# Ledger of designs, part 7: VH-VL binders against q95uq1

Target 1, 197 residues: q95uq1
Amino acid sequence: MSDNHEEESNVPAYVPGKHVSVDQLKQQDAEDEALKRYKESLLGTGVHAPKDDPRKLVIKEMKIQIEGRPDTIYPLDTKELIKEMKTKPFVLKESCHYKITLTFNIQHDIVSGLKQTNTVYRKGIKVSTEKHMLGSFAPQALAHSVTNPRHGWEEAPSGMLARGSYTAKVVFTDDDNEEHLSVEYAFSIKSDWKSDD

## First folded at step 19 (VH-VL)

Design D1
Fold by OpenDDE, fold request of step 22:
Structure D1 (fold): chain C 197 residues (1-197), chain A 124 residues (1-124), chain B 103 residues (1-103)
Amino acid sequence: as target 1 above (197 residues)
Amino acid sequence: QVQLQQSGPGLVKPSQTLSLTCAISGDSVSSDSAAWNWIRQSPSRGLEWLGRTYSEYQWYDDYAVSVESRITINPDTSKNQFSLQLNSVTPEDTAVYYCARETYDFLSGYFDYWGQGTMVTVSS
Amino acid sequence: DIQMTQSPSSLSASVGDRVTITCRASESIDSYLHWYQQKPGKAPKLLIYAASSLQSGVPSRFSGSGSGTDFTLTISSLQPEDFATYYCQQSYTFGQGTKVEIK
């Protein structure tokens, strides 16, 4: 009985803030200097949205951090790089501590109520699903980064049953259930860091 | 070329055990890139996946919830085959049974090679 | 669990006709849909994998399209040997089948 423990992470009920468009935020700036500073802090000065890219969220990088090991970085600037990531699985030693950071740009407008769903598969069978409420993100000069877990490390599964090859999918959706991102990656859980070549 | 050859009885009495074997040629039951499946077909239930076995660091089995309490799929590496045992059969288990090789498109499995099928009738 | 709805359940066509079969998923499955052909007394045969990839040895008159929730199998010009039942598959779930009969 593989209890699909949907660990509903008790993320406090995200009360979706009122969708305030960037334009509405700019119009409200005239009345409150503190609000203007807050908006400037969120939007940054001089964020140019590319005219030829209608996407609101653009993935830039996926970083795997493992305690005591060098970082694994996947550049994701192109569709080709996103496809290539599927062919380059990273290795997790059993019981290691790891975290995953996604770096992305927001363009054109605020993306509200962004939710990350991570689904892991073993030979086509779903073994886990994790959902993370990330919040709202505005266009800014610096790329946004989200790390899971937010605090500390995740422990890789251990034991003979955990060892093997896995595939995974990350999906970003907003509060309107619009999909902004879908990326797939692969990893293996091993007893040691040596690739069984 | 991969070939799957099924064998076993086509008649089983109620409450008895259904037993089938699938012999593999052109691939290994221990292949790390495949899984070995049993699927049945009936007019009432259509195509129904029953379970699989595969090898990686060890042997793994996955079963459909509908038959999980009654089913066993066992590999035999010495004969390069795998078997199906379904206990406590009823007339509802009457179907054509297929063994199949599962391969993968990243997140999803599909069945590229099938056995010839075995009609199994559960009757008193 | 993802539900698969295949349509139509049956259709009648003539040799040379264009035939279209649809499969709908209850939620997005990206391109992870596969198509099979089954003839009476035979096992299913893989036709298309990953929504649009033609299996080796399958005639080019067969094609698959679609992504997300809606998928289509097309036979551009039906041949006598194509009268069969067709199934879509996602993970371990199969569609109910579409029987293509001679008119």
Scores: ipSAE 0.865, ipTM 0.937, lowest interface PAE 0.5, mean pLDDT 91
Fold by OpenDDE, fold request of step 22:
Structure D1 (fold): chain C 197 residues (1-197), chain A 124 residues (1-124), chain B 103 residues (1-103)
Amino acid sequence: as target 1 above (197 residues)
Amino acid sequence: QVQLQQSGPGLVKPSQTLSLTCAISGDSVSSDSAAWNWIRQSPSRGLEWLGRTYSEYQWYDDYAVSVESRITINPDTSKNQFSLQLNSVTPEDTAVYYCARETYDFLSGYFDYWGQGTMVTVSS
Amino acid sequence: DIQMTQSPSSLSASVGDRVTITCRASESIDSYLHWYQQKPGKAPKLLIYAASSLQSGVPSRFSGSGSGTDFTLTISSLQPEDFATYYCQQSYTFGQGTKVEIK
């Protein structure tokens, strides 16, 4: 009778830090050098937000990485490119190892408690939902990138039941449940890399 | 143009099996871009989805929970048709039955072509 | 189970009138809403798919809008052939219908 004490790993509940706006951060008297350095690290000296784009998060690219295969890159700089991506499914071979990277810019303010929700559909039915806590992101000169999984590779499902066409939706929401991004993409799971063309 | 033609009896006795057929023209029952559905309509229950069959490397069937224990939807590739069987019928199964093609706009299915409907009455 | 509620259940209108029908889902699901027209003794006919896309061959006086749980079908100028029952659909659930009758 081995009492497997499941050590409740007290992963400290990520208390979403109080959403401090960039403006609030700027108004906080820089008397604390540590706070000033933190502000400088977050606000970077040269990130001009576009005056004509009120978005806080701007998607730039989606990259599909498959072990032993060339990367599939979807540029997402325009609404037209985002729509076009829906018509260009990528292929996953059964049991392949893959990961997805989203690249985006943050503008105007810090986006706090960013959460990624991935939903996959087959023939109009939801087959899976994954949620990832990404954290907080500040405007910076270089685009941010998030990769799922964060470490290693995901294995594509295998077997006759897995083969087919899929659609998916990625949604980014902050700690206030504001939606910053919604993109849709398509993919196929096949037994081989050769398109049945 | 896609056309769906229904056939089958309009009268079924209680506890018997309701059987309908839907013949497809202008598309294939084995199309990987479609699903083939049965939907019924009654004044008491409105429009009610019953189930679907579709092919994607293999055949799949999905059924409504309300009829799952009694329903079978079968494709016939040789005749390019699909059928409905509903066992152990009661007067509550009295309705107009429709076959329909389901197509997809990315995340959702909708019904773009319908059969003419078949009134089925369950009566002794 | 998701419920779809249409409002009103029936309405009377005249030719040339603007008609608005609403459909509310009991919960927000990650699926699109579709609209159908049904005439007596006929099968439903697809009008609008994916909330706002007009089906081929459907007159431009029909339009759809909405998101989340609240959706609307609009007929900008009602024609004699538009007297029918209209249904919303999300996933495999239909609304109870809205009958548009001649005033």
Scores: ipSAE 0.760, ipTM 0.884, lowest interface PAE 0.6, mean pLDDT 90
Fold by ESMFold2, fold request of step 22:
Structure D1 (fold): chain C 197 residues (1-197), chain A 124 residues (1-124), chain B 103 residues (1-103)
Amino acid sequence: as target 1 above (197 residues)
Amino acid sequence: QVQLQQSGPGLVKPSQTLSLTCAISGDSVSSDSAAWNWIRQSPSRGLEWLGRTYSEYQWYDDYAVSVESRITINPDTSKNQFSLQLNSVTPEDTAVYYCARETYDFLSGYFDYWGQGTMVTVSS
Amino acid sequence: DIQMTQSPSSLSASVGDRVTITCRASESIDSYLHWYQQKPGKAPKLLIYAASSLQSGVPSRFSGSGSGTDFTLTISSLQPEDFATYYCQQSYTFGQGTKVEIK
């Protein structure tokens, strides 16, 4: 995934698995004012990372959008809020259409080839594992957002075996095989929205 | 306190059906916070999970691949029990059979209460 | 499938010894590993769940540690009643057991 491939480019190509500092990128292209403006909109004009926070990826929010219903939003700014996802499950009606948006900051260096691995369990038994490539993300002051699916909607499972309570783990890794984030969460699939009450 | 009491015959002939019952006290077989399991043990295979039944939205069953064509586990809510039926047994099914209650640490289940065990010998 | 290996398969120790038993998983299982004790003729008994949480009623001389792939059950001061076989578990798979014999 990339939003910056549409124009003819005179910027150096990024090599997956190789890291170039933000300062080096700006120096390489300092002679082209148009490219500098474009890169600064992508990378941000100033990057401040807390000195004592080594994380490259800092999760901020998970949003669950269900077609025809209000959004469900989980703020994830703290470790306590992330842990609360285990005890505050979201509900999907069978066959509903939904999408999930993750919002996060990137600090220190570019994260290349970010991949999401989601494993779902039913009372201790693994029922599925899915992988999604999210793309590469540069450090910047403004948060990044990714939505899955990129187009249209995902459909929740239906039928007798699909209903019930589920637990899950989502893990985020990069091309260097480094783990940046792991979140355990819960959800249920129900036949009716009455559980929203 | 939860207790599991097993019953059933200890000798079964080859090709017949092994049938055991586990009676529950101190909990309900319909509890949505637990699952009800059968596990067997032999010197050659050690502890081997066979399957489980549990209730939530409806009744669910999960069986080990090794026995899934021959096993049935049924709840009986009126007696607060659950049973094991293993069809077409052979001498390789000779083992001590345990019922067990399963509870969870979010992604993983573990067995906090066990029946006393029933030695089942499959022999002509 | 995740395979688990317990080590040693058997050991002998004296009353009062510190005993360690290991369980190794073929891939990371975080802290989702559980320990059981089984005495001859008895059902297994849960000792430790989630790698390090003591089950109620289990003596404090038992402790568990580890995460990822390597896990340890420790008996800080072996007692005569600790003669048993010990099993680890993840998912629906048990280790092959470690028999602890008291001299």
Scores: ipSAE 0.643, ipTM 0.852, lowest interface PAE 1.2, mean pLDDT 85
Fold by OpenDDE, fold request of step 22:
Structure D1 (fold): chain C 197 residues (1-197), chain A 124 residues (1-124), chain B 103 residues (1-103)
Amino acid sequence: as target 1 above (197 residues)
Amino acid sequence: QVQLQQSGPGLVKPSQTLSLTCAISGDSVSSDSAAWNWIRQSPSRGLEWLGRTYSEYQWYDDYAVSVESRITINPDTSKNQFSLQLNSVTPEDTAVYYCARETYDFLSGYFDYWGQGTMVTVSS
Amino acid sequence: DIQMTQSPSSLSASVGDRVTITCRASESIDSYLHWYQQKPGKAPKLLIYAASSLQSGVPSRFSGSGSGTDFTLTISSLQPEDFATYYCQQSYTFGQGTKVEIK
């Protein structure tokens, strides 16, 4: 009678980090010099949050990196540029290796439990949804960057069925399901890099 | 200007095949920016999407689950039209049938041009 | 299956009245809502696409708003030609319709 002790793998319950306001963090930093140094290293002394912009997350750029190809960069500093990106699809050759990097600033407060949802559409129908946990981000002097995949490359679909025009939506949400970002972009999957002009 | 002109019989016997055609003018059935749809309307079921056909490097068809086993939508590039075939009809298939062009605002498809409609009665 | 529910199913109004029709989705889908007008014996006509965009040739008295699961069609000043049935649509699902009748 072998007592198979099923070791209950106590997967530590993801305790949602207490929403500690930046002000509360500043107060806690007064007591912990190490935490203060860490915050000072993250919070450059002069990062004045814009008083006229209540947003906690501000997108700056989307970069498409394709192995063996030049980068495609979309500046996203304005609403007009965000709208313009929809009209400038990038091309993925079938079976190419690619990754997408989003660059953004965090303002006013820490954004906790940031999650990226990427939904792809073809002819108005959803064809895929991907979710990525990105983590928590604090205001800092340098913009944050997230790359998907985090390691390596994504392979573009291949075959005749994959070829076509696609649209996509990226949404950033926090632990409270607050939406901080919503951007749309377009791309095509082709057999070669030549635009069918 | 885009126009859709429907044709086909308005009376079909039970168990027979409903057949309708939609002729396109001002656009191409092979347009990569559109899809070509059939929608029906009845008092009992309201407006009901049945299916679509479209071209993007190859031809694709999407059908509503409710009619998928009985429906065929075919493009005819030579005549610039598309057709509906609905097999094994019953009185429940009695409705006004519409062809429609589907167009897109980035993520969403909507129907901007419609045929005149064809009343189809299934009656013995 | 996603359900689209319109409210009210019917209403009576006078010329010049402000009319509001609501459409509710059973769940939030990442798709835009569209509005159609249908007159007796005619095909539906597109009014509003992508929740708030006015179709070309549609009078400016028509407007659309909303997001998520709740959407609204508004006619700012009802005209005689506006007595019709209105439908919302999301993806391939239509609402049951709202009949706007003359009072």
Scores: ipSAE 0.768, ipTM 0.888, lowest interface PAE 0.6, mean pLDDT 90

Design D1
Fold by ESMFold2, last read:
Structure D1 (fold): chain C 197 residues (1-197), chain A 124 residues (1-124), chain B 103 residues (1-103)
Amino acid sequence: as target 1 above (197 residues)
Amino acid sequence: QVQLQQSGPGLVKPSQTLSLTCAISGDSVSSDSAAWNWIRQSPSRGLEWLGRTYSEYQWYDDYAVSVESRITINPDTSKNQFSLQLNSVTPEDTAVYYCARETYDFLSGYFDYWGQGTMVTVSS
Amino acid sequence: DIQMTQSPSSLSASVGDRVTITCRASESIDSYLHWYQQKPGKAPKLLIYAASSLQSGVPSRFSGSGSGTDFTLTISSLQPEDFATYYCQQSYTFGQGTKVEIK
């Protein structure tokens, strides 16, 4: 298992530059299509930032991939959908292999040093806290995606003591410890799919 | 209406075992929506959570670090009760002991029903 | 661990007064703060859960407010039966109590 710094190094970071206009950036690099796509992804939302939504990070979905099974997708693009996560738990079979992808937009300003803190509870008692560095993200029209783990799979716990219903809170903060998003969600670990054991 | 009724001796000698029982009516000790707790209160320490037991797949226990080497909480499903055993007591264990039902607001538990309390004095 | 500070330690008030009691957390606990009333020689009784939700059977003169780090229990018009000590709770930790005495 890698530390948060390795995970951060695998995520594209904002590359600061001198203040130039959007038109000037597109003109000077018209010959390089890869750099053009990168610059457009960084600058697109800055030019058309939503006027009445002050959020810098706007969550769009959470996807749970389980090896050998169909993906589970939670749309999160409204406050109601985010709150509904508490009432729509997902199930992990013990020892299953899974990974989680979050999709979000960044608007208004760069979010530097975004980190995810996930705290898991069992009947009101904290049982784990995991922190992962996600990187720095600039405003752009295209959504960003972050998958944990970046390589391979995570394995769900197993055994009678691991089975049960869990609640959790995931919090996203930046280098200044500004909180951009907090989501409460639920899951269970079971011996079989759709089993109560 | 849930009711918790405590029983057990009020005087225990140092180094012996404190033993209390909490009988439940109006709910089941094996309910998967609740946990069954012991909490004590003394003038020097105030309200102090000691531990709990609950059922989901099997019985699980959680104990406060301060007493975890000395405490056991056991359910008895046939009598719909749960017990407290606290070994090797000292006068610092003198307190009123309460049993309590815990229920949850997603990430956090709170205690909606309490037993009547048992004053336990640890003295030679 | 999150530290809780409850204030004041005690207060005296007259029947009909508005009484406020505060509980502060060292870090955000969202709305996961609960309030209890305890009369001498009795077990604690749940009043408010999740900062502002009134427990069934509790008189409407009791209310709770706050989120994050600062929480308040309010008794809008103090009654003689409200003489008690009041505790806040977060996780498995209780505040040290506020004793409310009727003048």
Scores: ipSAE 0.650, ipTM 0.860, lowest interface PAE 1.3, mean pLDDT 85
Fold by OpenDDE, last read:
Structure D1 (fold): chain C 197 residues (1-197), chain A 124 residues (1-124), chain B 103 residues (1-103)
Amino acid sequence: as target 1 above (197 residues)
Amino acid sequence: QVQLQQSGPGLVKPSQTLSLTCAISGDSVSSDSAAWNWIRQSPSRGLEWLGRTYSEYQWYDDYAVSVESRITINPDTSKNQFSLQLNSVTPEDTAVYYCARETYDFLSGYFDYWGQGTMVTVSS
Amino acid sequence: DIQMTQSPSSLSASVGDRVTITCRASESIDSYLHWYQQKPGKAPKLLIYAASSLQSGVPSRFSGSGSGTDFTLTISSLQPEDFATYYCQQSYTFGQGTKVEIK
């Protein structure tokens, strides 16, 4: 009995805020210094988006952090690197503590109500789906980073049933259900870091 | 080259068990890069996936919900084959049955090698 | 569950014709669509995997295209041996088939 526990993570009902364009935000005279600082923090100084790249969200890196282990970093600056990541699975030891950090730039406009959906597959069958509400992101000089879980660590599954090779897809969508990013990655769960088992 | 050779009876009485075997050559039933499937075809239901078996540290089976309560797929590593058992058959189980190797395009499987098919008729 | 809609159900064509078959998914399946040919009394044969990758030994007149929800199988110049039924497949779901008949 494969209990497809669709853990519907209770993503709190994100009430999409009014979509305010970056241009509208620039035109709003922030009478409030706090709002001005917020706008400055969101709009950053002089973030020139590439004119030849219409994307609003550009992935830069995926980082796998495992407690007590060196980080695994996947640079994702190019389509080739994104494809290459699929051929370089990372290893999770059973019961290890790990987290995944995605680093990305926002371009041209604010991306509102960004949601991350992670789907994991085993031999082509979906085994889990996780949804994370990330929030709204504006263009800024420094890349944004999101870490799952936000606090603490995720524990890797354990036991004979958990061991094996997995594939996964991460999708980023906004409050308008526009897909901004889709990346695929692979990993394995093993009994030991050195074991091929 | 991978070859799948099916065997088993083509006639089964209602309420009995349908039993088929698929012999593998050119690959192993224990291959970690493949899964071994049964698929049937009928005019009424078209191509219908029934289930699979595969090895990855241990054996796993996945079955279609439509037959889950009646189906068993078993590997035989000693003979490099796998079998289908479908219990309590009815005339609705009349179909051509195929074994197939499943391989993967990262997130999804496809069937690159098929058995020759076995027509199974459920009749009194 | 993802539903697959294949069209047309049947078509008539002549040798040398360009034939196009469409498969639509109820939701995005990226490029995870596969195509099969089946002749009477034979098992399905894999033609195209991953939407556009030609299976080894399949003639180059067969091609696949599409991503997301809409996919196409094309036979650039229909040959006598191509009169058959074609199926799309996603995961464990098959299309209902398209019968290509001689005109």
Scores: ipSAE 0.864, ipTM 0.937, lowest interface PAE 0.5, mean pLDDT 91
Fold by OpenDDE, look of step 19:
Structure D1 (fold): chain C 197 residues (1-197), chain A 124 residues (1-124), chain B 103 residues (1-103)
Amino acid sequence: as target 1 above (197 residues)
Amino acid sequence: QVQLQQSGPGLVKPSQTLSLTCAISGDSVSSDSAAWNWIRQSPSRGLEWLGRTYSEYQWYDDYAVSVESRITINPDTSKNQFSLQLNSVTPEDTAVYYCARETYDFLSGYFDYWGQGTMVTVSS
Amino acid sequence: DIQMTQSPSSLSASVGDRVTITCRASESIDSYLHWYQQKPGKAPKLLIYAASSLQSGVPSRFSGSGSGTDFTLTISSLQPEDFATYYCQQSYTFGQGTKVEIK
């Protein structure tokens, strides 16, 4: 009679933290040292939100990292740079290992439950949609950085059917389904780094 | 300037195959920046996309679900044209058929050049 | 299936009038909306692509706007040659058309 103790893996139910505004957090009594530390960890020292920019999420950079290749960096600080990125597709060799890092600032308030939805198109037809939960982010002096995949590398598709030009749109939404940012980019899958395939 | 010239019969009997051709000038059927489409128009169904063919390292075809089992779109690179075959036609297939070039904004296609249209009547 | 609904289905207007046609998608999709003009016995002609971009050779009195599910085609001052049927298109779905007739 082997008592199979099913260890109930108490995966702590991710209780979506109540949207506590930065202002609400600031007003909570400083008497709780744990709360103070939490506030300090979230708010950092002296994050001046720009008064002229009401955006909560501001993308700064998209970085394509390919194993064994130099990084491709897209600065995204301006609308012009975002537009320019569309005209500069990056190349993925089939079966290469790659990852994408997004760098962004959070301003004014905490963005809770930030989700990245990436949709890829080929000749105007959707070929894939990926969703990534990024987490919650508070305003801080240093930009946040998120890499997908979080661990390891993504493998580029291979074969003749995979080769071609692609366009993509990435959308950032919070737990309230508010869209904070959308970015469009292009890439090609090729048989070789040098091939005009 | 891109021009599309359609040809083919305007009368087809039920259960037969509708066959149309679209000749391309000013562009290539194998262009990597375009797709070549068939669209029909009828009073009952309005404008209806039927399918496309395009080249990107290899040939691809996409068809509307409504006609997928009956439709074939074939490129002919030697003649710089593409064709429509629609099998087992019924009176519901009576329409004006258009060939069209599809070009792309960043995420979607639009039709910038059209053939003159071919009225096809399915009748016994 | 995505449906495109145009409004109105038909309208009567005079030369010089401002004309507005709307197109609503049944769902928000990432693809842009395009507008076509069709005259009797002719193929559709592209007017506007990517919601607001004017096709080459199209008069500046035509303009497009909108986002999400709601889009608008505007003719600022209707000309005699503008009496036609107009269609919106998103992906491979067309609207039912809007006939602009002379008053």
Scores: ipSAE 0.756, ipTM 0.874, lowest interface PAE 0.6, mean pLDDT 90
Fold by ESMFold2, last read:
Structure D1 (fold): chain C 197 residues (1-197), chain A 124 residues (1-124), chain B 103 residues (1-103)
Amino acid sequence: as target 1 above (197 residues)
Amino acid sequence: QVQLQQSGPGLVKPSQTLSLTCAISGDSVSSDSAAWNWIRQSPSRGLEWLGRTYSEYQWYDDYAVSVESRITINPDTSKNQFSLQLNSVTPEDTAVYYCARETYDFLSGYFDYWGQGTMVTVSS
Amino acid sequence: DIQMTQSPSSLSASVGDRVTITCRASESIDSYLHWYQQKPGKAPKLLIYAASSLQSGVPSRFSGSGSGTDFTLTISSLQPEDFATYYCQQSYTFGQGTKVEIK
């Protein structure tokens, strides 16, 4: 139960698959310890994040998969690790095939209508902005994973104008435009894996 | 220590081309950590970015939409300088023109060194 | 694309006073805001970058603060040489300036 209720949105909602909604659990409304245990089972087993961490979305990992090459994996489970993405760029060879998997936990409450906005810069000037609807996610013990593209591969751009160093910011917002996460990162596009260009 | 030294005429007739140069010392116009900008200032418009050139794999240019049909910014690596040419000027182009070095705080550029400025008047 | 509004447009203060100047962005710009000082007949001079980072050679009486949409430049003890116009900058857009005059 992840549908976007906004009629005036010009961005299609993204639904990642079927999940039991918090609203469905609330409709079982009964004062009984058996129902409480059932609700906890549906929302995951055991504890969901410390009480003193108010974040609803906690990023754990970003993985860049390149066809025919070893994966690049960024652990992101601390603020320090998230900040260090700025100094650890990944490399894409022109025309390579790649995909990106984000792994995150949802805690406290459901996040409805999660949207990813990625903005890419070249030396301070914005060169593209892409938006992807990810869907709605309930709290659970197991992390959620989202892979872009959902099927197949993305192809890196090619040509002399595409080569160079890029910086980027990815922002995650919900249906109410509340920001849950922002990550700044870097990458470069090169003509070859062992090239000075 | 970086220094930017501007040169060029201070009076230009309407419909002609405004041409300025900026000589760089203490850095290279080919530096891959900087970009080379022209910015102008007038009482009516304040500070207005016009465009830049920079080098990475090849030379790239970015121009403000307001002037993009009339502006050219060229590097000269042999003289370690870069130029501004603004075609078809009108009195509206009267301003103090500055060259500036741009450097970056990850997503955002800022201008840490400026030329001395050149007052350019466009009039008959 | 993002508008910057500086306040006030001008002010007068005495030597030794604490002076504050503000910039407001029309949408969040994180901490990507920069401050410049310009004296009459001179080019702008960078004071503060990334909201709060002091440029080398700038006196410590200058400080910057803020994030998101609201930013402040503070001069903790105004000096006679601080007579100038101050500009904020985000991306390739500058504020309209704040003129500081010493009483």
Scores: ipSAE 0.622, ipTM 0.845, lowest interface PAE 1.4, mean pLDDT 85

